# VHH binders against q94cd5: the designs that were tried, part 9

Target 1, 317 residues: q94cd5
Amino acid sequence: IILQFAPLNSSVDEGFWHSFSSLKLDKLGIDDSPISITGFYGPCGHPQVSNHLTLLSESLPLDEQSLIASTSHGNRNKCPVPGILYNTNTVESFNKLDKQSLLKAEANKIWEDIQSGKALEDPSVLPRFLVISFADLKKWSFRYWFAFPAFVLDPPVSLIELKPASEYFSSEEAESVSAACNDWRDSDLTTDVPFFLVSVSSDSKASIRHLKDLEACQGDHQKLLFGFYDPCHLPSNPGWPLRNYLALIRSRWNLETVWFFCYRESRGFADLNLSLVGQASITLSSGESAETVPNSVGWELNKGKRVPRSISLANSM

## First folded at step 1 (VHH)

Design f01 (framework vhh_5c3l_4)
Fold by ESMFold2-Fast, scan of step 1:
Structure f01 (fold): chain B 317 residues (1-317), chain A 119 residues (1-119)
Amino acid sequence: as target 1 above (317 residues)
Amino acid sequence: QVQLQESGGGLVQPGGSLRLSCAASGFTFSSYAMSWVRQAPGKGLEVVSDISSGGGSTTYADSVKGRFTISRDNAKNTLYLQMNSLKPEDTAVYYCAKDYSGEWFIDYRGPGTQVTVSS
């Protein structure tokens, strides 16, 4: 059976469009150069970012003083994700942009980070995204396209088993894993590290470790899982961040199967009944697949249609 | 909850025919383009055919042109693939897929149905 993922939904805070409008009026004018921006997501159970990649006002390159604004949003519980904004000044240019080429360029950056090892040191680059926008500032209306470049792996990943983490771990292991995850989340060390290793020893003691420590972990532990912060709540599908994570795992390590852990929260704490453990076959049919950039998809649909999303702030002025 | 369920596969001799069906639920079927994709033993995923949301436009892989016909019944939320003049090279697991266009976010595909072409 081919592994299927829970979809990504983009969310753009009203404040993002207000900040963007100020930026366009005060600094950019007709300058349509791409702008670096930051998106935010978190594990399931966080109301602002759950099942979404969210753009907040703080994600734009604002004034020096905008650094204070980022603190007011409680960003310590969110995972910052790099992105790029292509801002267009006319409907014509918005409609003429080559979406396929822009998606491919962004996917190539992710692949370069995987191949260079940067993604092992900073795996927050895996959910890299892009936005194309058009702002009609006279009408306070905005149109945008959102994309998360997601690799289409060849051969595709096959799902062997998927179940609640509480059914995978023994009671003693589950208690240890929950405690380790809560400690990981509460430490300053875990900020911006939404992909990690979960290791469980033969005496049922769990620890969370960085991806780059894989070789050091494997010989010493009874169970080893590739964990990630999963923004999705669906019981039968891992969330969208797993897609590029599997591309990294297949590219870096010669594994036939992988155990993964979809970390999910309830009320800000580890919830192993909601969290999932799965086993997937990631067998590489040829060495060529490990070296060449995979095909990518990622343009978000609007209510199932291939049209841009629209928002109007006209009645909120 | 998006669900896709393929059926109609089986063992058939070279030159034979099969008709695959895909029952879709959990989304507005008539609003989405649909595809048939397959995976042969030891090979990657190949898009065999796609059909527009209204059924007015279809495409086919060069390997199946003239032999396969994709169709849909939006009233019954069902996708079909009529396969004629089957070859051993058509042996694969066949999947029903939503929005497998290469540019759009891939959402779901079904569990698949096995087609084996052998004497």
Scores: ipSAE 0.006, ipTM 0.229, lowest interface PAE 10.1, mean pLDDT 80

Design f02 (framework vhh_5c3l_4)
Fold by ESMFold2-Fast, scan of step 1:
Structure f02 (fold): chain B 317 residues (1-317), chain A 119 residues (1-119)
Amino acid sequence: as target 1 above (317 residues)
Amino acid sequence: QVQLQESGGGLVQPGGSLRLSCAASGFTFSDYAMSWVRQAPGKGLEVVSDIDSGGGSTTYADSVKGRFTISRDNAKNTLYLQMNSLKPEDTAVYYCARGYEDSFLYDYRGPGTQVTVSS
């Protein structure tokens, strides 16, 4: 059974387009240089916000410190995701941009971060995204393409089992894991680390550890899982961030199988009935190289079609 | 060296009229589309009106259609905005902006002129 992932969708707040228009009118003009931006997602099991990456007015500041301060007050536990905005000045330029080359370039950045070890120090780079936009400032209409670059692993990852975390852990383990995850989420030092290790000792005590500490966690621990903040709510599908996470795990460590933990919340707290534990086979075929850059996918579809998203703010500007 | 300088703003009563002017220098004025952009207190920028390089094509925001008229005099390097039937919601700083016709964007804006519509 090949492991399938729930795709991410974009959610662009009107405030983002207001801020973007101000930026274009006040500072950029005809400057179409790519802009670094920040999106947000959370491990929310609610169907209405499931599998969404959100752009807000504060997504556009080039100063990350201003963005962090805003997030701490309004969305303290939201996960910031780095992204890049390709702004176009004409509909002709928007239509002529080589989307495939831009997606490939962004995927290559993720792959370089995996190979260099940067993704172990800052795993928030794994769900990196890109946006291509055209703003018609006379009509206050915006057209855009969103992409969530993700690797197509060859051979594909095989799912051995997937179940609610509450069925995998004992009652004592589940209580400890929930408490450890809640403490991790509430820590100012760990709010931006959406990929982590879950370690459960033989006395049923759970610890959340930084991903780079894998070697230090191996030994006589009863359970060790690769955890991540999962934006999906479906019992049968891990969320999109797992896809590049598995690319990192396969490339960095020579493991035959991996246990993963899809961390999901209800009402701001760990929910082990919504959270999933899975086991996957990540073994490379003989003759395959873990260092060869995989093919990439990730363009968001509009109602299943390959057309740009469109929004008009004429009545709100 | 691009310079845009607005004038003609001031205090006017609702229903009144004002004519804004923008003196341009430091570039070939006749090569550029030009725009009027405004910012009301506590709000973002709004593109009010646009005129192409030759003056033959104009556009207006829905909020000002039928009340405002944009025009230009390429011989004098001057852009104009005739504002009629002014409303309190027209209160804003008005900016003259230089834009390329094919981009619908502005690469320079003047310092602005204040328009206040109140009784």
Scores: ipSAE 0.000, ipTM 0.223, lowest interface PAE 15.7, mean pLDDT 81

Design f03 (framework vhh_5c3l_4)
Fold by ESMFold2-Fast, scan of step 1:
Structure f03 (fold): chain B 317 residues (1-317), chain A 120 residues (1-120)
Amino acid sequence: as target 1 above (317 residues)
Amino acid sequence: QVQLQESGGGLVQPGGSLRLSCAASGFTFSNYAMSWVRQAPGKGLEVVSDINSGGGSTTYADSVKGRFTISRDNAKNTLYLQMNSLKPEDTAVYYCAADLYGSSEYFDYRGPGTQVTVSS
């Protein structure tokens, strides 16, 4: 069975477009240089906000201090994700941009971060995104494309099993895992990372570790899972961040199978009935090098069509 | 398990016609947009045509517009490409592709491909 992922969808707050319009009028003018921005997602598990990457007014670099304050202040549902905004000044420029090349360039940055080891130090770069936009400030309307670059793994990852975390762990293990996850989330918002290791010892004690500590964990003959903050709520599908995570795991460690943990929350706390534990076959094709950049996908569709998304702030609806 | 299987390729004279079919299984076919993509020898992948989940909206590459027609039969889980007025430059391996994200470069799922050769 090939592993299926729940895709991310863009959710652009009206405040983002108001702040972008101010930035464009007051500072950018005709400057079409790419802008670094920050999107947000969370492991909230709520159906209405499930699988969303959100852009807020704080996503734009109004000033460096404001951006830092926005990303360091937070609630448990605001995991920062790096992205890049290509702002175009004309409809013609917007339509002429080579979307394929931009997606490939962004995917190559993610791959470079995987190969260099940067993704082990800062795995928040794995769900990197890009936006292409055109703002018609006379009509107060915006057109945009969102992309969430994701690697297509060959051979595909095969799902061996997937179940609620509450069914995988014993009662004692589940209590320990929940406590460790809640502590990990609460202890340091500035160094909190959405990809981590879950280690369970033989005495049923759980700990959360950084990805770079994998070697120390493997020596303990304990349960070891690759965990991530999962924006999905569905019992049958891991969320989309797992795609590039598996690309990292396949390229970095010579594993034939992997245990993964889809961390999901209810009311801001770890929920092991919503969270999933899965096992997947990640065997690499001998005809391919782990150093070779995989093929990538990631452009968001508008109602199932390959057309830009649109919003008008001048209309009543 | 998601499977896409193309058929209908072959050798054809310039100006001729071929109809490609793609049988889909292992997913809810009617929920996904589908594409035909091709790769000529020594060249990159080219998106030929797209069709939305319901079949009411289609797009075509400029190189094939007016000559190719994409269609689907959701009751049969089958995607089609009717190719008319074929040219030697249409020679390529043709792939059926399912794409959740609308990427024009690569797709989440594609079949093994079917060879189309246009020559006299």
Scores: ipSAE 0.000, ipTM 0.176, lowest interface PAE 15.2, mean pLDDT 80

Design f04 (framework vhh_5c3l_4)
Fold by ESMFold2-Fast, scan of step 1:
Structure f04 (fold): chain B 317 residues (1-317), chain A 119 residues (1-119)
Amino acid sequence: as target 1 above (317 residues)
Amino acid sequence: QVQLQESGGGLVQPGGSLRLSCAASGFTFSSYWMSWVRQAPGKGLEVVSDISTGGGYTTYADSVKGRFTISRDNAKNTLYLQMNSLKPEDTAVYYCAKEDYGLESYDSRGPGTQVTVSS
């Protein structure tokens, strides 16, 4: 069976468009240069960014206080994700954007980060995104379209098994994993890093560790899983961040199979009945090169169609 | 296990027509959006057309809109692409692909069928 992924949808807070309108009117004018922005996501149960990669007013920091606020750590913070905004000044320019070239360019950045080792040091670059937009400030209407660049792996990753984490772990292991995940989420040093290792020792003690520590983990565990904050809730499918995570794992390590952990929350705490554990085959055939850039996909579907989203704020702006 | 098998490709003259078929097995065909994707020599993958689970909604790339028609027969687990007014630029390997839950993913593709439009 080929591994299939749960969708991630975009969400744009009205405050984002307000902040962008101010930026465009006060500073950008007709300048349509790409703008670096920050999106936010979290595991499925997150109160502010549930099930979506979300743009908030703080995605476009216009002052020093906004920058400080967007980088603050603390209890159960949402995870910042780098992105790029391509705003056009006309509908015609928006329609003429080469969507495939923009997607490929952003995917190439992710691939460079995987090949250079940056993604191992800072895996928050894996869910890198882009959004194209047209802002009609006279009508206070916005047309936009997100892409979440994801690699099409060849050969495809095969799913061996997938089950609720509560069915994979023993009762003692489950308690330890849950506690370790809650402690990791409460840590000021680790709260915004959405990819990690879960190690369970032979005495059922769980430890959460950084990806770069993989070699140190391999000698000291009964179980080792590649974990990630899963924004999606589907019981039979891992969320979209796993796609590029598997590309990183396949590129960096010579593993035949990988155990992965889709971390999901309920009411702000680890939920192992909602969280998933899976095993996937990630082997490359003899003679295949991990150095070649895979094909990429990622343009968001709008109610099953490949079309832009639109919103009018005429009654609120 | 998802299995997709394309057929119907071949050599045609500009302005000609071809009908591609894709036989699907190993999954509940009627529960998934399906796509036709192509790859021309030396170029990347291009999504040609998508069709919803019941066939009520379709999309097309600008390059083929008005010339190609996607359809499906859920009773036969078969996807079709009717290609009219073919151009040399349509020369490519055509793949049948299963949608991956809201993101454009073509991990589940068939082996492809070659379409060549001679000039």
Scores: ipSAE 0.000, ipTM 0.174, lowest interface PAE 14.1, mean pLDDT 81

Design f05 (framework vhh_5c3l_4)
Fold by ESMFold2-Fast, scan of step 1:
Structure f05 (fold): chain B 317 residues (1-317), chain A 120 residues (1-120)
Amino acid sequence: as target 1 above (317 residues)
Amino acid sequence: QVQLQESGGGLVQPGGSLRLSCAASGFTFDTYAMSWVRQAPGKGLEVVSDISSGGSSTTYADSVKGRFTISRDNAKNTLYLQMNSLKPEDTAVYYCARDHYYESSGLDYRGPGTQVTVSS
């Protein structure tokens, strides 16, 4: 059975377009150079915004203070994700953008971060995104298209089993895992690290650790899982971030199978009935190289069509 | 378990017609865009046609525009390719492929293929 991933959808707050319009009018003018921006997502905690990556007014101001304020103060469900904005000055330029080249360039950057070890130090680079846009400031209308670059793994990852975390862990382990996850999420130093290790010792004590600490975890665990903040709520589908995570795991470690943990929340707290534990086969075929760059996908569909989104704020309140 | 199974290939004379079918199972067919892809001997993969999840939007490679028609029946989980006015250069193995919700011309999964030979 081939592992299937729930797709992300873009969600652009009105405040983002207001901030971008101000930036364009006050500083950019006709400068269409790519702009580094920050998107936000979180583990499933809001059914109506499940599977969304959101751009907010804070996405454009890139000073440390603005980013810290957005993610730390009363916003447990805001995990910052690096991205890049390609704004065009005309509809013609927007329509002529080489979308394949832009997606491949961003995917190659993710792959470079995986190969260099940067993704182990800062795994928030794994869900990198890009957006192309055209802003018609006279009509207060915006045309945009998101891509969430994700690797197509060859051979495909096979799902061995998938079940609620509450069915995988004993009641004692579940209590410990929930507490450890809540502590991880509440930390101002770890709130924005969406990929982590979950280890459970023989005495049912759970700890959450950074990916770079994998070797330190191996001697002490009865269970070791690769965890991530899962924006999806579906019982049969892990969310989109797992795709590049599996690419990292396959590339860095010579594992035949992996145990993964899809961390999900309800009401701002760990929910192990919604969270999933899965086992996947990630074995490479004989003679294949883990260092070869995989093919990538990621352009968002608009109502099932390969077209950009459009929004007008002319009548907004 | 995702499965795609092509059928309808065969030997045909130049100017003839063939209709390819692809039976899909193991996934929610009506939520995925689908493609027909071909590979001629000694050449790379060429995407010949795409269709949106609901069937309202289609695209075609310049090499097949006006001759081929892609369609789907979501109630039957089946994808079709109607091929008219076939040319020797259309000789290839034809694959049914599932596109991801998010695209970059990437193929998520494809079937084992069906051989089409156009010969005079």
Scores: ipSAE 0.011, ipTM 0.267, lowest interface PAE 9.1, mean pLDDT 81

Design f06 (framework vhh_5c3l_4)
Fold by ESMFold2-Fast, scan of step 1:
Structure f06 (fold): chain B 317 residues (1-317), chain A 121 residues (1-121)
Amino acid sequence: as target 1 above (317 residues)
Amino acid sequence: QVQLQESGGGLVQPGGSLRLSCAASGFTFSYYGMSWVRQAPGKGLEVVSDISGSGGRTTYADSVKGRFTISRDNAKNTLYLQMNSLKPEDTAVYYCATDFEYSSGTWSDYRGPGTQVTVSS
């Protein structure tokens, strides 16, 4: 009955740590100011790694040439996600940082983006993340915490039903939805945004629209779904991006129920047998405010434990 | 709304036994691992025991291993802690905890209000 999500998994490439080491040696030194960084994720299926929000060398603000390169051709199947890196210069600082305060600060930024309407214009801000790191450059070893601030909604969202998209749509609708999704993903004229509307008209024609167009879609559909790129493969659970998406939907449109679409791929193409359609109850109780910031959770566990991740690059640096 | 409610605490003499219960609601109980956590006067939180959602795996802190037994009844949405051979050092408020929100490997455990266990004299 309570909607449960497949967890975020982080993947920090060796190239990220090489680039960070270069940045720290050449520019930062002892500067521990927070650094804006970019993570990447995509729908399940290509690459076939479950639920990874990935940090790459291009995640960091390097020199002008590196910044230009990161915005050129790139991986077109990866959605950029804003994040913040808190780099610490000592083990003591790393261990003493108030993780809960930092998590709450990032959750507040997401909530401001929801309330201001920025999340409608750029929904990639919904999966905002943070990293706390300590780099021992004498040993070429790194410790880090990863977090995705995820809102705890009160009351919790209740799942009414969840099924493969191929069972929800008719054959003709499924064909149209698949084609529309593939066009959305591959079009040079369309912004590849990870949160979108799926509209199906009475003649079984599907259209993918931006979230800000919700009101324009209301009169033109037989079906209207809130869609998102789902990095998860599990048939019983939507992926982690749905969590803050539901917070946006509850706060902005104040709907009683919502239909959602977990978009998933096989080999770079829409797969409606793998993709899910669900219906959830998002109703607020009488007297509750949709305007107050919800509580948040989000620190990544290391193999089920509340400890930082560690990596050594001593032999590769 | 996730709710956890502990019961079964009380005053007991050294060597005695108590059975704690935790009634859970607001989430699918059998999907989530549960923990018993305690806080002795003037000390931090200590995880005493964990149990998997199915009940197939359990762990215990070295301080209680062999004396305490964690169990669950998924049909009743209830977690238990059987405490035997109690020692004065077991005096603490005992909390039932769960991490029902696993979407991002949550740091925050949902805890009940606790139940006081006092092992005296």
Scores: ipSAE 0.005, ipTM 0.222, lowest interface PAE 10.0, mean pLDDT 79

Design f07 (framework vhh_5c3l_4)
Fold by ESMFold2-Fast, scan of step 1:
Structure f07 (fold): chain B 317 residues (1-317), chain A 119 residues (1-119)
Amino acid sequence: as target 1 above (317 residues)
Amino acid sequence: QVQLQESGGGLVQPGGSLRLSCAASGFTFSRYAMSWVRQAPGKGLEVVSDISSTGGSTTYADSVKGRFTISRDNAKNTLYLQMNSLKPEDTAVYYCAKPRYSGSYFDYRGPGTQVTVSS
């Protein structure tokens, strides 16, 4: 049974377009250089916000010396994700963008981060995104198209089992895991670290550890899971970030199977009935190279179609 | 073995203030998120406010936002609810609750403390 992932959808706040319009009018003019931006997603299990990567006014850099990754930008309950905005000044330029080359370039950056070990130190780079846009400031209308680059794993990952975390853990283990996850989310040092290890000892005590500490965990745990902030709410599907996470795990460690933990929240706190524990087969076929960059996908489908999104703010600006 | 004990309720006039306390024992209080839940006469349970294990994150029901403040003292194993600008519709039994990790919202709640807002 092939593991299926819930796709990400874009959500652009009106405040983003207001800030971007000001930037274009006051600073950029006809400058169409790509802009580094920060998107946000959360492990919120609510259907209305599930599987969304959001752009807010604070997604744009405050100045040229702004370090996007140094703060949560006031969004402590949202996980920051690095991205790039390709801003175009004409509809013709927008339509002429080489989408395949842009997607491949971003996927290659993720793969370089996996191969260099940067993704172990800063796993927030795994769900990198890009967006292309055209702003018609005379009409206050915007065309845009997101891509969430994700590796196509060959052979495909096979799902062995998937169940609510509350059914996987004992009652005592579940309480400990829930408490440890809440502490991880509440700490300024780890609140924005969206990929981590969940270790449960034989005395039912849980700890959340950085992904780079895997080797240190191997001899002491009764249970060890690869955890991540999951934007999905569905009981049958892990969210999109798991795709590149599995690419990292397959590339870095010689594991036949992996236990993963889809961390999901209700009302801002760990919800182990909504969170999932799964087991997947990640074994490479004989003759396959773990160093070969996989094929990538990720252009957003808008209501099932490969078309740009559009929005008019004529009544708001 | 988990025990939660509320105090601080009473009769107060509209516009007044009360501070509720909850003493927790039988579990490692500093490791768990906590909630305040209330039940008004003839109504179901309403979650009023939630607080993370360290106190760094809080949530509030729309009905109390801007008027109530949840806080905790992990050294004293105590949860607090500061209630300002009280309204007659805040009349309820207030419960300290340890949220459940699966299914039901909470595993344990205290016996409750009565808050009556009346002139």
Scores: ipSAE 0.000, ipTM 0.266, lowest interface PAE 16.4, mean pLDDT 82

Design f08 (framework vhh_5c3l_4)
Fold by ESMFold2-Fast, scan of step 1:
Structure f08 (fold): chain B 317 residues (1-317), chain A 121 residues (1-121)
Amino acid sequence: as target 1 above (317 residues)
Amino acid sequence: QVQLQESGGGLVQPGGSLRLSCAASGFTFSEYAMSWVRQAPGKGLEVVSDIYSGGGSTTYADSVKGRFTISRDNAKNTLYLQMNSLKPEDTAVYYCARAEIDYGEYPLDYRGPGTQVTVSS
């Protein structure tokens, strides 16, 4: 009955390391100050790309304040996520980084955004990430490790029900939801955000709304779900972004149960056979505070291994 | 629903051996790293050993290196811990856990109910 989540995996384009190498050689030198970066993911349900967050060449020049501007030009599988890069100048420094403290610091930023209401205005901060790295520019080799901070809720979230969205919605509702989701994702405005409300009226009309509009949805819906872009393809498990989303829902609205919608795509379009609808219990323990910062997890498994990733660009540099 | 169920604990003399097993269900076992975690009375949780999804890489706490061996059978959705040369300080409740953490000291996300191991003369 405990809800289990599918972990995220990192994918770093060679262009990212080329851009970083130029930055380090031309501007940073020995300056190892943290650098704001932007990662990208999408709700693509294909097994070969599922659960990935990607760094591209354009990831490095973007910062958190530029995230809103890039939303208006968002493409499928390019949902921007804020992150921070901690590059070290030696392998010894890389190995001595206090990984637990870095993870906790980043999780605390997410928690502050939840408590302050910033996550309602800009929910892309929920999957905030960090990466540590060591760039050996003499060998053109890079060692790196991602963390995707996610809250461990106490008590654990209990799963009441989970099924394909196509089994939850009627045929009429499913067509309406699919159309609304496709329109939301193709928006050229600041509306293509990875966390949203799905409202379905009694006449089977679906609408997608921003999280801040929750109270406006209370009176006029037959169904109301907390939706998110789910990078996972597994029928048994929601993806990693749901973890912080449930933390937001519990702490902000203090709901005891929630209906959620794991939005997934096939071939660039909504796929309600792949997408999931679930119901979860997020009840606080007796004596717990909704404002207590939960413990966090999130250091990436490299194909199931707890080791840094490495890449050599010697043939490309 | 996700379930982890440990078995194989018990009372053993110092220097003895035990083999713990953990039956997993409700998730795709072969795609997750797994851990054995223990808690002695009055102490915090200690991550004893990790094994990665394919079984090709393992990690051990310094306190158990050379004595304990973690393994898995993905076809049977089962995790194992072979414990040799047991010491009184190994006395603890042992938990099977799905691993989603790094460097081994964090609270684990999901654990089984645990199995008691007591090492005493």
Scores: ipSAE 0.011, ipTM 0.295, lowest interface PAE 9.4, mean pLDDT 81

